# Miniprotein binders against SET domain-containing protein 9 (SETD9): the designs that were tried, part 4

Target 1, 299 residues: SET domain-containing protein 9 (SETD9), of Homo sapiens (Human) (q8ne22)
Amino acid sequence: MPGRLLRGLWQRWRRYKYRFVPWIALNLSHNPRTLRYVPEESKDKVISDEDVLGTLLKVFQALFLNDFNKQSEILSMLPESVKSKYQDLLAVEHQGVKLLENRHQQQSTFKPEEILYKTLGFSVAQATSSLISAGKGVFVTKGLVPKGAVVSMYPGTVYQKYEPIFFQSIGNPFIFRCLDGVLIDGNDKGISKVVYRSCNGRDRLGPLKMSDSTWLTSEIHNPLAVGQYVNNCSNDRAANVCYQEFDVPAVFPIELKQYLPNIAYSYDKQSPLRCVVLVALRDINQGEELFSNYYTIVS

## First folded at step 22 (miniprotein)

Design W1 (from U1 with D12S E14K K51T R64E)
Fold by OpenDDE base, fold request of step 23:
Structure W1 (fold): chain B 299 residues (1-299), chain A 85 residues (1-85)
Amino acid sequence: as target 1 above (299 residues)
Amino acid sequence: KVTITIEGSGVSLKAMLKIRKIIDRAIKRAEKLGGEVYIEIRYSGKTFTVTITVEGLSEEDAEEFAEKIEKIAEKLGVKVEVEIE
């Protein structure tokens, strides 16, 4: 029956009209669409870039130390000062464990979520949303998230302002728009998945991964890389997190770039890598779903 | 290795949607065959080039894959170039 296919295409095309940068401005008047957008009023960062960086470095260093025995190839490429730093950190961790646990627990590699919990006092994971229509959501699985904590990262391919995203945009609900017009494609399927993998392969330096691609899989190495599944707040579900933009500094540790769930679409060495983090607006208890305050630009 | 090249200049939205349908079918088929799929999309003004690369296919699977994409492209009225290396 041809009418249902045409309605599906028309609903998809209706969903598309608003994602092309020049047409967004002209058709703002007619159909309110949920663009994941940081409002202009939210120009004020909830936490400093330094606090974001400090949190990411703390988590990624803990992930790196937990998988240290698998990092031998990466370690071989690092300066001796960096190798020694990680050896010293491991020695301190083992002394701390020996003081707490009289048992010869062999170096059991923890799951990434367990490392997140040990490092930040909470863990997060994807589950079925409490909103029946939303499909997936993100929950605090363990511990307490304090106000101002980085609770997630929005993964995906980063597109500069006016960079063509036409094909990737088609039917894609996971495009995030930054204030400056930078776009992040957080879709883990189809063309978006392949684009991200292609960019990841392009930027790889032997054993050095310049981004995490495991967020495209069920076996995520960065447990924060789930922010694309955070649902919007509603009248019944107040926002408990916000989006915050973060540019990765040029001095970001090369061995820790493997945990960055973002990659630039174009290989422009001059532009910093844009990330988007989710920050807790209040304390969030174990078992709560994360809800963001991304404004629907009611156009 | 299979390389699919799709070029367009000043193409209509209808043509672009047909190209996206080819891309989606290529990706889905390559992943089903166990191939590793890459894509590059280049733009130069009104012109674009989409390059899809599929690695790790057998010779037989590569040929069947190529023929299938060509037949899809033909039915859609989209010119594609397919190379097998």
Scores: ipSAE 0.791, ipTM 0.944, lowest interface PAE 0.6, mean pLDDT 86
Fold by ESMFold2, fold request of step 23:
Structure W1 (fold): chain B 299 residues (1-299), chain A 85 residues (1-85)
Amino acid sequence: as target 1 above (299 residues)
Amino acid sequence: KVTITIEGSGVSLKAMLKIRKIIDRAIKRAEKLGGEVYIEIRYSGKTFTVTITVEGLSEEDAEEFAEKIEKIAEKLGVKVEVEIE
């Protein structure tokens, strides 16, 4: 039974939550990573959506085949044509290995970063940043990244415009803002971690995982899902990657959704799942740290 | 299974920070006890509801957890409903 004063406070809250949802995060810190978004001047895409899709499918398929012995329950739920595709791909691989090195009848599971290297010709990983104040960063650990390559993905829970993010936004430097106002919360700790895991469990259909939750753990299955640790460029650190928004198409293979490090906060199926990839602006050599043209609001 | 429910309508920024503190303390405490934590935040008209669910605690640990969270909520002046199943 709220009084007139309490009713007035609710109306103020309603207007506040729709106008400036992440307001508190902007006011609690002047850290360059307090609120992330892509500037309007960098709206042009470096590569096509089809190139992004092709790269993700190639990497995710390689990760799936590497872990094939643990995919049996998922495979039993797929159309026979899809199941046969993977069995044929794996059989060709085994026959080739057996013919070349019959002495060793072995199939080893590689680490995900090794699969990334074998698939794209490079690997990335988080490590201590070359910037003293930045903490973690992301580095090219092996190989050469060609201009236009997808090098990382920004993980996290996806919020549509006007969806509630108030509690999650407090003191949270990992909120990425898309050009249209969609938000991605890439924080792998605290309330953000629990929200992501809760949404992941909500959307799971038996053995079928609709998103990747391993980016929240010490054993990451998708090695691209480290984009939340890519630092902003500066005068001494020119940007070598940019963010590119990508909507997951309806035809995306269901068995590969387990590697998408994003999940929608609401069950509203009116919008496709938003992902954000990081794309190389130039060739990037082994040992280099990634820096984006992303910026924070300082006030 | 422990369920914590926090409801609010037209809350101030100050109240939001207190609720966030309860959420953070619940998550940290439940994880230290080995519990699995789930959270949902919903809005319905003029109200919001935060539901925190903790699974995998012994009956003894569930009682201890519930008492701790109720004490924290009382100290902060936040109304919380805690249920143990």
Scores: ipSAE 0.727, ipTM 0.920, lowest interface PAE 0.9, mean pLDDT 80
Fold by ESMFold2, fold request of step 23:
Structure W1 (fold): chain B 299 residues (1-299), chain A 85 residues (1-85)
Amino acid sequence: as target 1 above (299 residues)
Amino acid sequence: KVTITIEGSGVSLKAMLKIRKIIDRAIKRAEKLGGEVYIEIRYSGKTFTVTITVEGLSEEDAEEFAEKIEKIAEKLGVKVEVEIE
């Protein structure tokens, strides 16, 4: 029934009449902290955690296989059952590639964005935003994004609710506040960059990388890790993605952790690693810019 | 390897901003000299310790870096410890 659907959409719009800005840390505010207002409808996830996990595993596995010749040290540390899985997957993939080989000895891997396209049917990248003065934005560069697809990840250092965030919160528009108070610092510059890099080096186990640090560079290995540059919706640009929180399960394949663009500030393993994905609210066409429904309410 | 240590206990927001300025200046200068920068911020109650480590500098660049950071810290009235190894 069209009338009920239209009335629900109008109620949703009226709840978001306050001005919306990226999350800014409140640890340094003299005034009451800005609190995100979360309507009851926004508490429901668009897709299940199992679907998020399945998508990430599919993409990360494809990225790993694309770079397989450079993974030898990591492979030597994995159980034989895991190594045989990748060798079997590579054998199937090699049959198709072998027919197209041009007799070069160490020919190219595909670019990560091409792997994303081959895996999910679309690709995304940062570019100059369509909004004047917004700086960078994130665009669908190839393919069609179906409603409910995981389209991006919000990178950065993860701080638990009780952990002080010093110094990193000062003047930092890239702080993402989860519903439970977990913070993600997605700033790829300055102290935030150095903190992330330091945590990444701390958690490394020999050749095993426990997080992706390449989102801090110009050569990104996980093409989903551009979510910090997704702009908020506005009256000129309706939201086409939403944020969805995801805790990485303990059984997550260790060799694929190198593509997780998040790392816990604390070395404590009591809490699972929090990630945030961006999920499409509708079909998104090639060339469209992504706009999130992340809202901050100033009290 | 250059190590900068900054300690604080129950400091005001204004003092924290001065320490943040030193951290930002250290990062910027070390990167300009081609150094790799690492940072750890440890808390214990109201006490904190900031440790900045810079690797990959020549002995000459490390001495220049240390002198510059010490001067900036003195200008801001912040006590720092700098060690070169």
Scores: ipSAE 0.513, ipTM 0.854, lowest interface PAE 1.8, mean pLDDT 79
Fold by ESMFold2, look of step 22:
Structure W1 (fold): chain B 299 residues (1-299), chain A 85 residues (1-85)
Amino acid sequence: as target 1 above (299 residues)
Amino acid sequence: KVTITIEGSGVSLKAMLKIRKIIDRAIKRAEKLGGEVYIEIRYSGKTFTVTITVEGLSEEDAEEFAEKIEKIAEKLGVKVEVEIE
């Protein structure tokens, strides 16, 4: 029991014992990475919401088509106009293959990271950080990331400002704080993992998944969903990505929601689902590690 | 199906940390036994309810799991309700 380290929290708890404990009280442990914050000076968007949406749709559609045989049950639940869209897209892809003299093409699938490379011209993956004792990091594994590209997504359960995040916040360095107080818990272990998985099961419509839970596993279907492992910049490592908040529009295709690595804690239809993307601040070469301009708030 | 229910109202931070320890132990043990774990945390006024559901355990594993969680909760002085269906 860390009674001496929690003495200040005990005083605050005593004053709030007839109310839910606010998240703020749990930051008195002096953990400098308990709460991550995007500085207000970076709130100007590097790219438009339309460009973010366009990129996500392009990647998610490519992932969907790559695994089309496994998507047939989902397609049977969709309006005919949506089904015909994918049939047309597949016909165009098969026509391109027919134009190659190589007629040995069989129906095949690529790994998600290969789809990312074919779609955006680069791929990313987590690996041991180049910083000693930093644990995991995220690297450009193939290709070149141009300035302004969407490079990654910050996964996790989304909490509105009025929703308490007490148990989940204890000892949790993966809580991302949006400018308006929305929180994203990107921890892929313990209580956070179980909460996300529970919300994912709650919102499923038969074979239709309303979010991606595979970022919690060893077989990630959305290769962008590794952003929780991007380390902060430092004096020895300049930032090369920034965070950009994005609200998922109502027009987002339902069959592609399975690739969104975020899910709302409560079923609040009044607020759009918040996502956070990481955007390149400069060209980033193959082999480079990503570092963000994310800052920890200390009260 | 094993259901663990923890309720509280106006509890101390010390009690909250003990409850979190129980949650963590329940998740780790259930997953080690191959159980599927679900959790819901609800707030109503000044009261909270934590519900942990574990599915896919054998009858023997479910009984062993329930006994160990009850023992941990008792040692920590936290009231829990454990139900096996």
Scores: ipSAE 0.732, ipTM 0.923, lowest interface PAE 0.8, mean pLDDT 80

Design W1 (from U1 with D12S E14K K51T R64E)
Fold by OpenDDE base, fold request of step 23:
Structure W1 (fold): chain B 299 residues (1-299), chain A 85 residues (1-85)
Amino acid sequence: as target 1 above (299 residues)
Amino acid sequence: KVTITIEGSGVSLKAMLKIRKIIDRAIKRAEKLGGEVYIEIRYSGKTFTVTITVEGLSEEDAEEFAEKIEKIAEKLGVKVEVEIE
């Protein structure tokens, strides 16, 4: 009897070893390419926080405009200047489309992946990894990712340094550790899924969602919210992306917070919301799998 | 509504792992019954309180759920409080 339970745990372990921090740490000597070296004097950033913010605002504004007819309740709570801004943006988009309209039916709404492609020139999605033992991976599904592009977000519940995460951490391979010791639980199942939904419900202000919870489902609203499925690089698969930490500024548009795939575990209004994005280290072609450089060593 | 409360103070790793098994079974059973599951975990020094709330169950499903969790907790030797509202 014990051999089936052990095989199930071992099969889970094999699927998760490429994301599980303790396993990566124990195998660093065998996989030196998994390390990123950052000089002490260098900001551990490949792109500026302004470039990250600009990309997120561009994508989330395009998602909001694409689903504008379902945003009526949110729009009713916004200042008239913000409503007018979105109406003007829609009017410009419709004028541009009418000039091109000689061929394809006005799809009233596009899929989130199509909006990502139209906005950034590429799309990403989860698929079966080229690494047989890794399970899921993330691929460029359409277009070309240029070097320095934000290609994904690591979703999940954000825990401050020294915040207790004991129950959520047990057998969880989707805990991301930031340099400062902030933790992100990117697990879409079990206790981690329920914790995220509970925090999302807590922080909701009527129609205003303070985070995206759709990354926990098959119907994702933020197509970038797949970063927890990016596999780590190996000796045979060089990294083409890296992780970068990003604190959401206090002035972040409230109507666009519904697309942030992160939420704070504690209700602390004083701490900025930590996000983690994945940034392209090179140009990445259509059909390539994303491989991360996981560990940053400050040298 | 069904509320499950689990408290602990200075508990062993073995006890914590038993509590996690109760949480995992509660979530899985509630989702199987079509219930909405929420969880809160509070810490105060060495003490913690886990509160699991399940909404959207019928009266019959709520009773079956409560009895099932109590029987699991008993078999694990973990005290749980279960309330049906």
Scores: ipSAE 0.795, ipTM 0.945, lowest interface PAE 0.6, mean pLDDT 86
Fold by OpenDDE base, last read:
Structure W1 (fold): chain B 299 residues (1-299), chain A 85 residues (1-85)
Amino acid sequence: as target 1 above (299 residues)
Amino acid sequence: KVTITIEGSGVSLKAMLKIRKIIDRAIKRAEKLGGEVYIEIRYSGKTFTVTITVEGLSEEDAEEFAEKIEKIAEKLGVKVEVEIE
């Protein structure tokens, strides 16, 4: 019995070692050459920050409208201009549905994955990876992902370069490292889960959630918030997605922050919230697993 | 409400790993009892304070939880403060 568990742990370690900050630190000291620095020339974002923002706003607005009846408390806190905007959008959506469906049954709410599909033309979900012993992977469940589409977000607590992450880092394969040294703890369990919930609770403004915590559960509100489960490419599985860093603008709609699967560890409100998105490198068909290149971090 | 406070100053890696074991056990026990768990980790140079807060426990479950964490901490040779409010 112990030998299979050890092999499973070793194989998981082999796949997650690049996400493991202590491994990076240990290997930097011994062999500086093996960190393929993304050449400075590959600084070019696969898509613009504006395209990332536009995609996130489009998805989050669609999620908000789909759950509009549960947003009454949030809506009460919003300026009239923002309320009117969402009322107008709902009126247009209901007119569009009435034109297409002569059928009386307004499905009152869709699943987040169906909203993603209706909004972007595809959906993604976690499933068992096609890679033996990887555990979870992320798949295109419906539709076609076009090249350059945002296909996922890497959820988790965001740590600045010098913020201590010692306790959270122990045995944690879900720490993402940005180029600037910002860290994102995408672990949905144990101390990392509790840290994220604590930060989420701290930053909550009454009914206004400043981040999504549902990615820590089985019932995710943001269907993109699965990027921590995207497996690394291999010789047999070429990368079809890359990571791209995205700083959330200060002007980001407050009512839509509830869908951001990231929270700052520190209460320092002056730094932009770092997100990491996954961007399609090619068209990705329904049923394909997402594979990232960890060395294709686009800053 | 149960509050667990763990302080350290210039502690060894071995001590830090013991503290992590206490944190992991506290979280797991609190979640098993249906409690809501929060954590704060503050650093000041070489010092740190870990505060674990557990809400929504019965009085009996809070007492059992506290006693169990204290016994774990004692066995590990880690000083912890546990308060029940």
Scores: ipSAE 0.782, ipTM 0.940, lowest interface PAE 0.6, mean pLDDT 86
Fold by OpenDDE base, fold request of step 23:
Structure W1 (fold): chain B 299 residues (1-299), chain A 85 residues (1-85)
Amino acid sequence: as target 1 above (299 residues)
Amino acid sequence: KVTITIEGSGVSLKAMLKIRKIIDRAIKRAEKLGGEVYIEIRYSGKTFTVTITVEGLSEEDAEEFAEKIEKIAEKLGVKVEVEIE
């Protein structure tokens, strides 16, 4: 019996080895070729930062409008111009719905996945991977994902290149490494979960949440915040998504920060908040599992 | 409120793995008792301080929690400070 558990752990380790910082550090000494020095030049983003930002703003604004009645405390802290903008957007949405639906349906708040579908034409969710040894995977649950679409976000605590992550890294298969050496701990359990909640609590300004913590739960407010469960491609399963780094601009709407599934480990506000998004490499049909290439497109 | 403080200076990998085991047990116990758990890890050169805060425990659960963490730390040969407020 112990040999199967060890094989399962080894297969899991082999899949997560590229995400596991201690494995990288240990294998750098033995295999200098796995230091793919990804040249700084291979910043070939599949889509522009503007397209990433536009997608995130579109989705988060739709989530905010769907939950608008729960946003009263946040709205009270916003400038009048921002309040009026959301009131106008709601008025337009209600006029559109009044043209299609008879008077009596109380505007039931939609589920976040339904808002994602209405906004982007697709939805994604966690399910059991088609790869038995992977455990969880991410699937297109509804609609068609077009090539170049932001299909998910990699959630977690963001560490700068020289920030200590020792305790969090032990046995953690959910550490993502950016090209510049920024780390994202996407683990939803144990110390990593508690670290993320602590940072989120620290940065909270009364009713203003500066990050989404719901990705740590079963009740996800940002349906994109599942990217840590996207499995790596194999010989039998070609990659249909890639990772792309995105720095959140300083001018990002404060009321929409509650949907960002990332938080800085340090309170050092000098660095932009790093996000990692997953971008579709092709059209992805309903029912397909997402598979990433861990190698950024070395064009 | 329960506060657990763990300090270290130039500690061995073996000692750090013991501290991680205390942290994991503290988190798991606090979550089982329905407490809210927070953690801060500060570094200053070769020194570090781990502060675990547990909120929302009854007085009885806080005392039981503190005693269990102290007994775990003692068995591991790790110094911990536990305060109940």
Scores: ipSAE 0.788, ipTM 0.942, lowest interface PAE 0.6, mean pLDDT 86
Fold by OpenDDE base, last read:
Structure W1 (fold): chain B 299 residues (1-299), chain A 85 residues (1-85)
Amino acid sequence: as target 1 above (299 residues)
Amino acid sequence: KVTITIEGSGVSLKAMLKIRKIIDRAIKRAEKLGGEVYIEIRYSGKTFTVTITVEGLSEEDAEEFAEKIEKIAEKLGVKVEVEIE
């Protein structure tokens, strides 16, 4: 029956209209709440790059310790000083747990969302948006997100300002545009998924993954890697998060790169890996949906 | 291993959309057959090369896959090269 296919396409189009740049641009004049005004003298950043880095390192180290028994191949390639650091951290964590729990609880590997909660005091996940037309959204599933916290990452393949993205861009609502014109393709399906996997395979150094590809699957290792599903704010739903650009420093721990949900399209050794994080604009309670201001206008 | 190569220079938007349709069908078919799919897209000015690689297919599935992609490409009027290794 042709009417079900047309309804499915129309529902998809309604879901995507809020992410389509042309539709957003046409509605910007009618929805000033979708705009973040940044004064010229103000840093476009809500938090420092150091605070972003500190948060990512804290979360990724906790993930790495939680699945430490699966990291044996990676550990074999690390300097002894780095191995000892993780062994010492694991020993301290086990002493803390043994003091609290008199029982031989086997080393139960926690889910990544539980590690996020233990590390940051909150967790986030994808669910059905409160906006009927938006499809998926991102919610605070547990705890309180404090103002200024990194609450998510926008995953995907990173394209430099002049890199052609023609085939990947066709009907793709998950292309994020940075202020400098860097693009991030956060689409987890079709050509975009295959492009990301291809780049991930290219940049892999034996057991060392240089990016997370698990955000393309149901088994997400980085629980922050859901930012592509954050919906834009509306007149009825004020923004509670903003996007912030973050360049991964060259000194980023190689064993923790496996949790970075971004990869460069081109093998350019000179350009830092661009990430985009979402930062809380206020305290966000458990059960709230995340809503972004997509466009920062520097006035 | 199956390799699909698609080249174009200064092609129309209509031709690009046909190539995208071949890519989408190749990916979907390879994933359905349980194959591992990779893609490379290279650009040089107005020229581009799309290389799709599919690994982990049986010989029979590789041949069926190749023949299906060629028939799709022919129906779309797009030249494709398909190699089975």
Scores: ipSAE 0.785, ipTM 0.940, lowest interface PAE 0.6, mean pLDDT 86

